# VH-VL binders against Nucleoside-triphosphatase THEP1, part 10

Target 1, 177 residues: Nucleoside-triphosphatase THEP1, of Natranaerobius thermophilus (b2a6v4)
Amino acid sequence: MTESNILLTGKPGIGKTTVIKRTVELLSCSSTGFYTREIKRGDPRVGFEIISLQTGERLPLAHTDFTTAEDRVGKYGVKAENLLGFLKEINEAMTSNKPQCLVIDEIGKMEFFTPGFHETVDKAFQSSYPLLATIMKKSHKFCDYLKNRGDTDVIEVTENNRDDLPEKLAKRIEEQL
Short names: E, the ipSAE of ESMFold2; O, the ipSAE of OpenDDE; V2, 0.75 times the mean of E and O plus 0.25 times the DockQ between their complexes.

## First folded at step 1 (VH-VL)

Design m13 (framework fv_masavibart)
Fold by ESMFold2-Fast, scan of step 1:
Structure m13 (fold): chain C 177 residues (1-177), chain A 121 residues (1-121), chain B 110 residues (1-110)
Amino acid sequence: as target 1 above (177 residues)
Amino acid sequence: QVQLVESGGGVVQPGRSLRLSCAASGFTFSSYGMYWVRQAPGKGLEWVAVISYDGSNKYYADSVKGRFTISRDNSKNTLYLQMNSLRTEDTAVYYCAKSTYKVTYGYFDYWGQGTLVTVSS
Amino acid sequence: QSALTQPASVSGSPGQSITISCTGTSSDVGGYNYVSWYQQHPGKAPKLMIYDVSNRPSGVSNRFSGSKSGNTASLTISGLQSEDEADYYCSSYTSSSTYVFGGGTKLTVL
């Protein structure tokens, strides 16, 4: 297939992660990688956690309580090192020969602080495995490179398509297996 | 080698309709978003509409929303702008422009020479 | 009205540097790094000079540079030449998935 990588973009809060989760629920194969979830203290958002699709392990990526963190994005301190184990899982999956879908949610500013993140993402895009990923909307040299790859299908998630995307993407991924 | 050629401009009366076309060559048309941008005589640039590479997403300037429709035919490498309920303030040179990206966000990479639309009684 | 604020005119002599500002809000220039600059000579179509705040397309002189601080983007032209005399427009993507242009700046060389 010419466009084996599926890259979801869209405005914050549009439902990119929900599209990812609903898509992987429809797949007959295993999924390796992670997705991101908001951490809430009652109503207000106080951070983000990363969750392994394979193990269910979760670790905070960013939090307002990380006041001593060296890396920051807005009001959040970033513990980018917490992503290292998840990147290892993805790297190891790429050396196997089992039917699977790679998942990276999200390719964005917080994740860029993690050593090896750019390298793992680049390898995932080059891999023979189906890749389903989300990417920040803002222009960035690495993000723009990924969005313009000939093997990559870039889909903007909107209110009009988000409910139909999971079934369409699952069918596309199944056809690559 | 990218070339964009607009056509369909002319003089029309208020309240009438006009369809503009933009013939694209020199790139894989189906892989890029496309725009319409206009410029009234002696005035600045005003963005009109954008369409994604596959036609699934479209956005419009508030001044034309509900009256103009952007569309594309990837089999013919052609972009369209259907202009309904034309007003005198729609008088402008209309440019088609290519996006740097597949999606609706991006930049106006290459521009056509424009086609003049005059809305006058 | 134009949504982005540019000076109506700027001027300089050959060899000098000039800077054109483009001020928006947090919902356009300040919120996104999708800022671009266009050069337009009289009777001609616009030409992309800068995209992604600071990137140059192939064929654009390195005398042209772009930057952004907060809600204000800037285009700087160094080593000013007579051929640089033109109208310059900034543009930004917006939080509404639309685009806005600045009002344009007429650059006069000498």
Scores: ipSAE 0.006, ipTM 0.501, lowest interface PAE 13.5, mean pLDDT 87

## First folded at step 2 (VH-VL; from c04 with light chain N95K; framework fv_cixutumumab)

Design c04k (at its last look DockQ between E and O 0.03; V2 from the best seeds 0.00; counts 0 for: pae E 13.1 > 2, placed apart)
Fold by OpenDDE, look of step 2:
Structure c04k (fold): chain C 177 residues (1-177), chain A 120 residues (1-120), chain B 108 residues (1-108)
Amino acid sequence: as target 1 above (177 residues)
Amino acid sequence: EVQLVQSGAEVKKPGSSVKVSCKASGGTFSNYAISWVRQAPGQGLEWMGGIIPILGIANYAQKFQGRVTITADKSTSTAYMELSSLRSEDTAVYYCARSHDWEGYYMDVWGKGTTVTVSS
Amino acid sequence: SSELTQDPAVSVALGQTVRITCQGDSLRNYYATWYQQKPGQAPILVIYGKNNRPSGIPDRFSGSSSGNTASLTITGAQAEDEADYYCNSRDSSGKHVVFGGGTKLTVL
């Protein structure tokens, strides 16, 4: 509707990131933020990397090879410091007065290890910029808070809607610019 | 491996126009920006402008606003830079460069450059 | 638009460490990108983002930032590092790209 913030949720592998990427490609403005991509060594998933939509910078966020990492999610060690630069980009972009869409993919357990992540997310939601983000489906105090915001539209990505969502989302975002 | 192949050297008269091409081989322009950067003999790099081919949106440095036109053909993966009202000070090597950021300043792939000489 | 400034020339002894600095207001908001250029060649990306090296760039190259400055550091300078180095970034508006004036590095 008129919500400025759009949260995509859904089961793992449903294609949330794909929806984000396709939506970004349809926008007439730049996007600031990051999306997450799986790292594969052959068939098995061995980690996750984050990619800046603004700069193209790529860094690993989590990996099975990060064996000495103190922060862990399942079999993955998390290198939380690698997300700091991306958060800085988002924070600086919010003060640029440039028409843009903020993108955070995703709001999840791995990202919570980075100092300032929660603060940056809060600022993004409170900003005047359109926000498109993915969020973990499982219950979490911070995630539930975000999902229940009055200015936020939560959309469940499914096999039935994922192909049509990019165009719909792009249109909504464009109207906010 | 993606390469940017630029058109050949140009010799132009003052007041004329030049159009340089930049074709991506081994890939497309999708989700990239193409920037044009020139370098006069013995001088530094100077950003002229850029285009996001997928969006068809171009932006220009203020210095060249109204005199430069940057376009792109997605079907041929080719970008163009046209500079009009040429002056002797426009003599330079003109580079095209690809960037992952749409503003076009993380330039990871460069063409070899096109020499444009403006002389009477 | 905002400008980026660099020292025109710096020198470093072989095997020593040198820092090339870029200064500008836009650097408070945006990362600098560093390029190496040798005579008769196109520039080569050497550092981008917070401190990222493209494939093929030696680990002796590193990037840092502080306030309105960004720096390229070469730890253990080699003879082949003699070149011109340029920083660039977005201007203060974030809409345009600006280059520094370039720094000529001589390896002694």
Scores: ipSAE 0.000, ipTM 0.553, lowest interface PAE 11.1, mean pLDDT 91
Fold by ESMFold2, look of step 2:
Structure c04k (fold): chain C 177 residues (1-177), chain A 120 residues (1-120), chain B 108 residues (1-108)
Amino acid sequence: as target 1 above (177 residues)
Amino acid sequence: EVQLVQSGAEVKKPGSSVKVSCKASGGTFSNYAISWVRQAPGQGLEWMGGIIPILGIANYAQKFQGRVTITADKSTSTAYMELSSLRSEDTAVYYCARSHDWEGYYMDVWGKGTTVTVSS
Amino acid sequence: SSELTQDPAVSVALGQTVRITCQGDSLRNYYATWYQQKPGQAPILVIYGKNNRPSGIPDRFSGSSSGNTASLTITGAQAEDEADYYCNSRDSSGKHVVFGGGTKLTVL
């Protein structure tokens, strides 16, 4: 079975998103999906934003200033509706029949508040498109299912490998296209 | 190792309030969620709400929204649950429990419970 | 409005295998957690995550799930396993904790 799905895991702050961005920059094919960036005030993280690879659109996903948000993870209020348009982009890409790499950064607690996230991720993993994603380390039934799929390679990002992963991953993804 | 020590049994009149304490002994709870779960006589477990003490953020079950207040004092490793407008149906054993899960998903340490009796 | 449902009671003969089930929509996304409660005592955690047993829980206890159903299995049931068993997980909104109604296990 082809390992078309690549899941990056690792401790917070190790550089998973940087590996994603550098890998995508090396690809010759289109990339569809999103990545997540920390929002900081000085040193402390105060939130997260989502950035579309296809359009460059940016929307906040979570922030300590979202004090009225009903959905929360720790100190962050979550605006789950802000992820809906990004999920739509991924679903539309899966029906486009274009050579492309799907990108989901991150499969985590905050994103699970968004209606259709679970279904979109499941479809993406089942699709024939190369998939590059990050996933939370914490145990979660759906995340464990994804990590245990026979078509999925789980790679822990470490200080030792993070600088050379983008080139290796880009080669693997292009071999699948 | 870690124990959750709850305040003693209480007898209350309808319409009053009760405040139950839960102190972590032999450890801390500041990096864990503390949940409150009650059990009426002969009935099952019912989650009331919880708090993440390091964040000071409480979350409440819909049934208790507006009458339960959950707080924590990080300096004393003590959580509190206050239930107001008591009714006879609130007669129950009230447990506190520590959760590793920030969402209060699984509870690995339980207090022994505090019996609250609401009677005329 | 997602709830967790359990059968109110089950029986098992000594040494036989029993499965206690917990069903709910949220179990597609979250594991069920299982607790044992004996009369006059606080609950204790017996299974969490996929199939993790805390220290001190016998190997005869295991957890599994399929679709929206989670199961606690006791193989080779012992008299000491007679207790109430509760599952919990998140509700359908993902915001709150919910418990199943509990299953009274009788060991015959």
Scores: ipSAE 0.005, ipTM 0.508, lowest interface PAE 13.1, mean pLDDT 85
ESMFold2 (binder alone), look of step 2: mean pLDDT 89; pTM 0.932

## First folded at step 4 (VH-VL)

Design p02 (framework fv_masavibart)
Fold by ESMFold2-Fast, scan of step 4:
Structure p02 (fold): chain C 177 residues (1-177), chain A 121 residues (1-121), chain B 110 residues (1-110)
Amino acid sequence: as target 1 above (177 residues)
Amino acid sequence: QVQLVESGGGVVQPGRSLRLSCAASGFTFKNYAMYWVRQAPGKGLEWVAVISYDGDNKYYADSVKGRFTISRDNSKNTLYLQMNSLRTEDTAVYYCARGEDYFWSYYFDYWGQGTLVTVSS
Amino acid sequence: QSALTQPASVSGSPGQSITISCTGTSSDVGAYNYVSWYQQHPGKAPKLMIYDVSKRPSGVSNRFSGSKSGNTASLTISGLQSEDEADYYCSSYTTSSTLVFGGGTKLTVL
């Protein structure tokens, strides 16, 4: 495909991560990267965890109990260094000669606190590997740059398209392998 | 399957120290807060201490604060309780228990078999 | 002293239903929906039976159910069986960010 990078945007809770996960399940190749999941106590959301697609390893990225964290977003303390190992997996994958899809969920405020995140994302977009990522909808200098790249297709996830997107995206990614 | 096995209990004189261990298997130990809960003979359950997934946050019951230290070694899947300045009222079966959160849980889903600590002269 | 009040004992016959109460204050049971129940057989570790007032872990019989009204939580066991004979403990989160337990209830199946 002409646009090798796929960026999913949409309102919080619309199902961007579900689209990512369903798409990855349909791929014939391996997937390297991470996805994000809410941490709940009862119904209240108390944080977000990051989960490796390759290993299943998980660590909290943001949590209300990171009370000593210097970086914060809303009520959450952000332990950005917990993302370092996941970025290393993506960087190492890009030196591999094996067919794979890179996954970054999400390119957003919390992740920007991690040293090297900007650099890893830029390399992933420039790589020959297909990239499937989610990105915050709000305007931001770095996000706007990524959305306006000529090699990047920005797709808004909605109630009307979220169930059909995984099959469509998997076909596009397979064509790039 | 998930298993927690405590060790290190025994008979000790007041004022002495003991170190308890809890060996974990069957789950990714480093992703969970871990707890020590005790039960005196013929009495109910009493929370003792909790340690976060990474070992950075520790909290203690008032009855043991300043005397007990909770710690963990994620590379060995092992939880510890260092008990100093032991008192007769510390006599209890000590259970290792797993939380469902990285920092704090409102319940314990898995418990070890317990190890008996008897503090007497 | 236990922070939460439970009856010292309850009894029932096979096939009967029984209920065990757990009474706290507006600073624990009344403040949060974070009440759990544990079953303990003689010489054994406690086993989680109910969490978050009414939720059951996988593998726990649907004969066990939990509820809460105001400052009192309740554990109900239906279709009593001999193996249900055990001590039952309630627990609650508190406004002091601690966990407290009840004194325990001995269930006898006669």
Scores: ipSAE 0.320, ipTM 0.734, lowest interface PAE 3.4, mean pLDDT 89

Design p30 (framework fv_masavibart)
Fold by ESMFold2-Fast, scan of step 4:
Structure p30 (fold): chain C 177 residues (1-177), chain A 121 residues (1-121), chain B 110 residues (1-110)
Amino acid sequence: as target 1 above (177 residues)
Amino acid sequence: QVQLVESGGGVVQPGRSLRLSCAASGFTFSNYAMYWVRQAPGKGLEWVAVISYDGSNKYYADSVKGRFTISRDNSKNTLYLQMNSLRTEDTAVYYCARGEDYFWSYGMDVWGQGTLVTVSS
Amino acid sequence: QSALTQPASVSGSPGQSITISCTGTSSDVGAYNYVSWYQQHPGKAPKLMIYDVSKRPSGVSNRFSGSKSGNTASLTISGLQSEDEADYYCSSYTTSSTLVFGGGTKLTVL
């Protein structure tokens, strides 16, 4: 109740997205938002795609083939505009007044290029709906602000807790509804 | 040729209002967080307000919260500070400054020359 | 009443090194690696010298370095030059999403 916002952090590849997906599968209410997935060509990662939890719609967020993209993170060109429709879904969900869990995977550098992302995230944290999100571990003013909110519980995903977290988080979210 | 130019300062009576402007040129204004920082005569620096690149997030020092409003017009490359219910302790040189990177800057790398606001009767 | 504590003054001779401290709390300097340092010459706007505790903007001399231990950040100026004579201010982000400055330190090069 007091900590309605749950932020998962942890090292890359630890399984944060898996915890999100397993938690959502255990919920009796609907979930609105998106999760991210790696795009691979054999061994190296070539990009990331965003996937709707409700519809399964997929759009690339970043790719090494986006050579003319204005926004970049490392070797990846970022098409941040592809996140706009997903943010719209989250904004609409917050006005629906139906029991649901909001999901944002990930609050991170690539997503920050999307117009309205910070505003949507701020609204989600302020909303009465439970929020389950992943956030980059690296220090950043906006991320650190979110992590230090009194209504926010920051949990580091580790090899030791990742298999048990989904059941614990689902129980907490159900109790908040 | 990156520069910031403040305007709108002057002498104003306590309780009155004043609006400051900061004109940006030589860079893509809409990619940067913007700050207002003030300095009373002979005193140190005091942060006043910050606004994100798109205007969606705004934060204020406790001393001005509820009285001052920061805003921006990205189509005009201009930052504003609306100052209401002015007090004598608001007397200072007001600087606008650019955040170093896209959203919440880690430092303020470009500063204007400042504009003096004197609140007195 | 500045939120961050700096010595009012510090002095050194050309070629020496000096260090200016900036002490806050676990809710500002101790909470984040977002400490910046600014140099201000009389009648001029401040200039960013250090950000993110220890990073230098383009064009800032490597004689300027920053560090942090717990709730105290430090600016060190090596090989002091007459042009370094100025006021120096630290700043830090806070857990309340605000920015606070130190009271400033006047550096005199003797």
Scores: ipSAE 0.006, ipTM 0.475, lowest interface PAE 14.8, mean pLDDT 86

Design p42 (framework fv_masavibart)
Fold by ESMFold2-Fast, scan of step 4:
Structure p42 (fold): chain C 177 residues (1-177), chain A 121 residues (1-121), chain B 110 residues (1-110)
Amino acid sequence: as target 1 above (177 residues)
Amino acid sequence: QVQLVESGGGVVQPGRSLRLSCAASGFTFRNYAMYWVRQAPGKGLEWVAVISYDGDNKYYADSVKGRFTISRDNSKNTLYLQMNSLRTEDTAVYYCARGEDYFWSYYFDYWGQGTLVTVSS
Amino acid sequence: QSALTQPASVSGSPGQSITISCTGTSSDVGAYKYVSWYQQHPGKAPKLMIYDVSKRPSGVSNRFSGSKSGNTASLTISGLQSEDEADYYCSSYTTSYTYVFGGGTKLTVL
């Protein structure tokens, strides 16, 4: 069967998000979803923000200054509710017949705190739309399930392939449409 | 493109209150921490207050703590400074300024033109 | 009371290079790489010229450069132009999680 779902994995800082953004820029169709970007204060990383591909809206997902957050990952407090509007955009996209690529950056532990995240991800993988997503490397029941799906191609981003991946992935997604 | 416009300054007597406004345009206001910084006539700059992107976190300089309240209305792209119990030493040009991220900044990338507050009897 | 120390004034001729110092303590300039510089023309708002010691915002001339050694940061303006005539203020983050500013330096272009 056609592998309509593309999952990018790789070490932190390898450039997974850059591959996503460059791939999206090469697509002729619209892209719906979000990507993640580091928040820096001076040189140190203090958090991560999520940016909508449709609207450009952005909100912090995790930050060292979310000191009262109940959910935490390492030194970061996680404001998982900030992801709710982005999930709504993806859910709404899946009810349309407009040609588009779904984007989820990242399927990881911070995002798992968001109510409805697992359901939205599952629906995206089952959808007829091409999906381009990043996923954490660490073993997790849900992540392992997604990586082992027959309709899913897991690609490790490395220094050797990261510059060439955007053109290859864009061509593959275009052929699926 | 980025523009910050302060208003509400004027002459006020000691012990009274005044509210300053800062209208923001040319950027997504709700995504930035915002600052008030003041400059007394002929003197240097002094940080006054900061408010996080969502209005949940606020911090003040010791000189104004308990007297000034910073707030924002993201639906109107407007920053406010409520100044209570004004003192003659609060006389200054008040600038609003944009932070570098959602909560805090080590520098101020854009400034308004300032609004003069004169506390005098 | 304990602002960063800058010379009150500095002067130069067009085309020359000048440097403005900003001296603090081990609790501010010496503690972090978080020094910024602002240009202020009479009656105008401050404008960010340098941040994080040596970085320039988009649109700021490469004639402006910043550096730091120990407790002293420096702003250097090369190829001096008449429009550079202004007050210059340095600022640093502190170990008390606050900001300190310099007293300002008036640059006169002859």
Scores: ipSAE 0.229, ipTM 0.718, lowest interface PAE 4.2, mean pLDDT 89

Design t01 (framework fv_danvilostomig_arm2)
Fold by ESMFold2-Fast, scan of step 4:
Structure t01 (fold): chain C 177 residues (1-177), chain A 120 residues (1-120), chain B 109 residues (1-109)
Amino acid sequence: as target 1 above (177 residues)
Amino acid sequence: EVQLVESGGGLVQPGGSLRLSCTASGFTVSNYYMSWVRQAPGKGLEYIGYIYSGGSTAYASWANGRFTISKDNTKNTVDLQMNSLRAEDTAVYYCARGEDYFWSYYFDYWGQGTLVTVSS
Amino acid sequence: ALVMTQSPSSLSASVGDRVTITCQASQGISNYLAWYQQKPGKVPKLLIYDASTLQSGVPSRFSGSGYGTDFTLTISSLQPEDVATYYCQQYDSYPPGYTFGGGTKVEIK
């Protein structure tokens, strides 16, 4: 069984998103999905944005200024509904026959508030398309299930491997296309 | 000490080509996003494109198809190949180093620039 | 296309004056904005990144603020060595790339 699903884990700020982006830049095929970027007002960060790989559309996922948000993670108010359009893009991609890589950054607590997130992630893992995703390190019932799948390779991003990972992952994904 | 030195500028006729080179010292280009930025005489700064640490490139829409960025990690150089040059391409061309952390592409070090004049 | 508009295009002030330069993005760019100083005949120098973070070695009289579409560079007490053209730059776009403002020329009266 080939491990068609690549899950990147690691400490916050280690560079998981950078590995994702550099890997995607090396691919000969299109990539469908989203990545997450920090919103800063100096240091430390005040929020997170989600960005579509296909359209470049950006929407805030979480921000310290979202004081009226019902969903929260730490100091951040979460607007998880902003992920709905991105999940639709991923679901639509899975019904196409074009060569592509699916990208989900991140499978984590903030994203779990989005209706349909669990279903879309499950479908992506089961799909024939290569999947490149980041996942939170902490134990969680759904995350543990994903990490233990036989078709899934869990790689911890560290200072020692982060610079070499993009080329290695891109080669592996290209072999699946 | 970090330094960037551009070379290869000069006079070219419209429709011609030029290759600029940027030699880096004090760091390795394979660890950074490297960009080219130009400035026409008396005008502002204009972004051309970049090459990231792994080798992929991206260009401003007006530059796409005419300009190509490449690098040689062994020589520690970043090159800009310019084709189909026009009078409006007359400018000082700068090589600049970008921070490769969560796609923060601000430029912490710049070369001294090399002048390209496109004239008939 | 994401356009960066700076104002004013030029200004003259006295030593010790508070100088304010603004930069407006045509679309939201979060805090992904840098400010550069270019002295006459010199290469650009990074002053501020992430809208408000001062680059090491830059005097504390320089400060940046703003988020989304409206950004400001402030020089709290203008010095003779601050004569320069100042540029903002957004780095929110991927691809077609990043854009600079038109520049603001600062001169001493």
Scores: ipSAE 0.005, ipTM 0.462, lowest interface PAE 14.7, mean pLDDT 85

Design t03 (framework fv_benmelstobart)
Fold by ESMFold2-Fast, scan of step 4:
Structure t03 (fold): chain C 177 residues (1-177), chain A 120 residues (1-120), chain B 107 residues (1-107)
Amino acid sequence: as target 1 above (177 residues)
Amino acid sequence: QITLKESGPTLVKPTQTLTLTCTVSGFSLSTYGVHWIRQPPGKALEWLGVIYWDDDKDYNAAFMSRLTITKDNSKNQVVLTMNNMDPVDTATYYCARGEDYFWSYYFDYWGQGTLVTVSS
Amino acid sequence: DIQMTQSPSSLSASVGDRVTITCKASQDISNYVAWYQQKPGKAPKLLIYDASNLQTGVPDRFSGSGYGTDFTFTISSLQPEDIATYFCQQYYSYPYTFGQGTKLEIK
């Protein structure tokens, strides 16, 4: 039938990315896309890097050391163009006719600076492939549109469900393949 | 360094259109959103709407049928137009900068405000 | 619309006192709350954002806390220049809404 998109939301630091990674590890098919990891200098968070699920390739998305960056979010300079190669991988996956799960972690502030991000996200949501993504909890015009789509299930990650959620999501994704 | 300043008529008659201009300095309208907020005398603040860096606009549903926000980046100006003014629209009108380039959720710099009285 | 209710509506305190103001949201708004100070005849000034982060240049006697529906704003040692009305604001969803304000006076 209609394949549903899965959007994970929740408190900062609750473990949304861990749920994504554990879910992907349980899948029998390949996963195409990226996840985001924080860069720490001791306790303070100094940036974020994006990591390819296919290759493990890493590129910085944002960092406090990017003082000359034109795009900024709070204290971070954003090198949004570093996401372009990852969006290309997702776009190519959608034309490959190969069984796979699309992954976008995160649909959020920093990623929106990347040319073509809105278009790639919209295509992923409309695609026949299972989509597993994280999205910020805050209201935002585009985020609210995605959360309110009839083909999209929004799941809040909590202390109570985060350890069990990967197995449940993997089973659901497998049923859509 | 960062400043916003409201200007426009201080007295408006019922049914007339209000036009207020917000002139900004120390930042670019192509990089920040600007919001309009009002405060009736002795009452709480009311958010009216926003114009973003990319010219996208959002309005409070209570006002959206009579409210328009526009901007001219070259003049460093944001303009609020509100139709069909009523005595209950008497308030101090503020323009304010959203804190973040893209998300623009809370207001880190405010104009001084301009009191608009709606009276026959 | 999300309603923000402040308590108390007015407060009288002495210099050096610890002052606490609360703000209650009508629904879960995570940590998406800001606090403002407004002195008579002046525009509001941002003090706290994301419930607990202190704005640059704001004295550290001001602090905020809370998550979900219940939020607290504290002045650890009241100074004369702190006489003002204080407002909370949610930015979880449109329209952004403010509390009714808490008027702080010195005894």
Scores: ipSAE 0.006, ipTM 0.504, lowest interface PAE 12.1, mean pLDDT 86

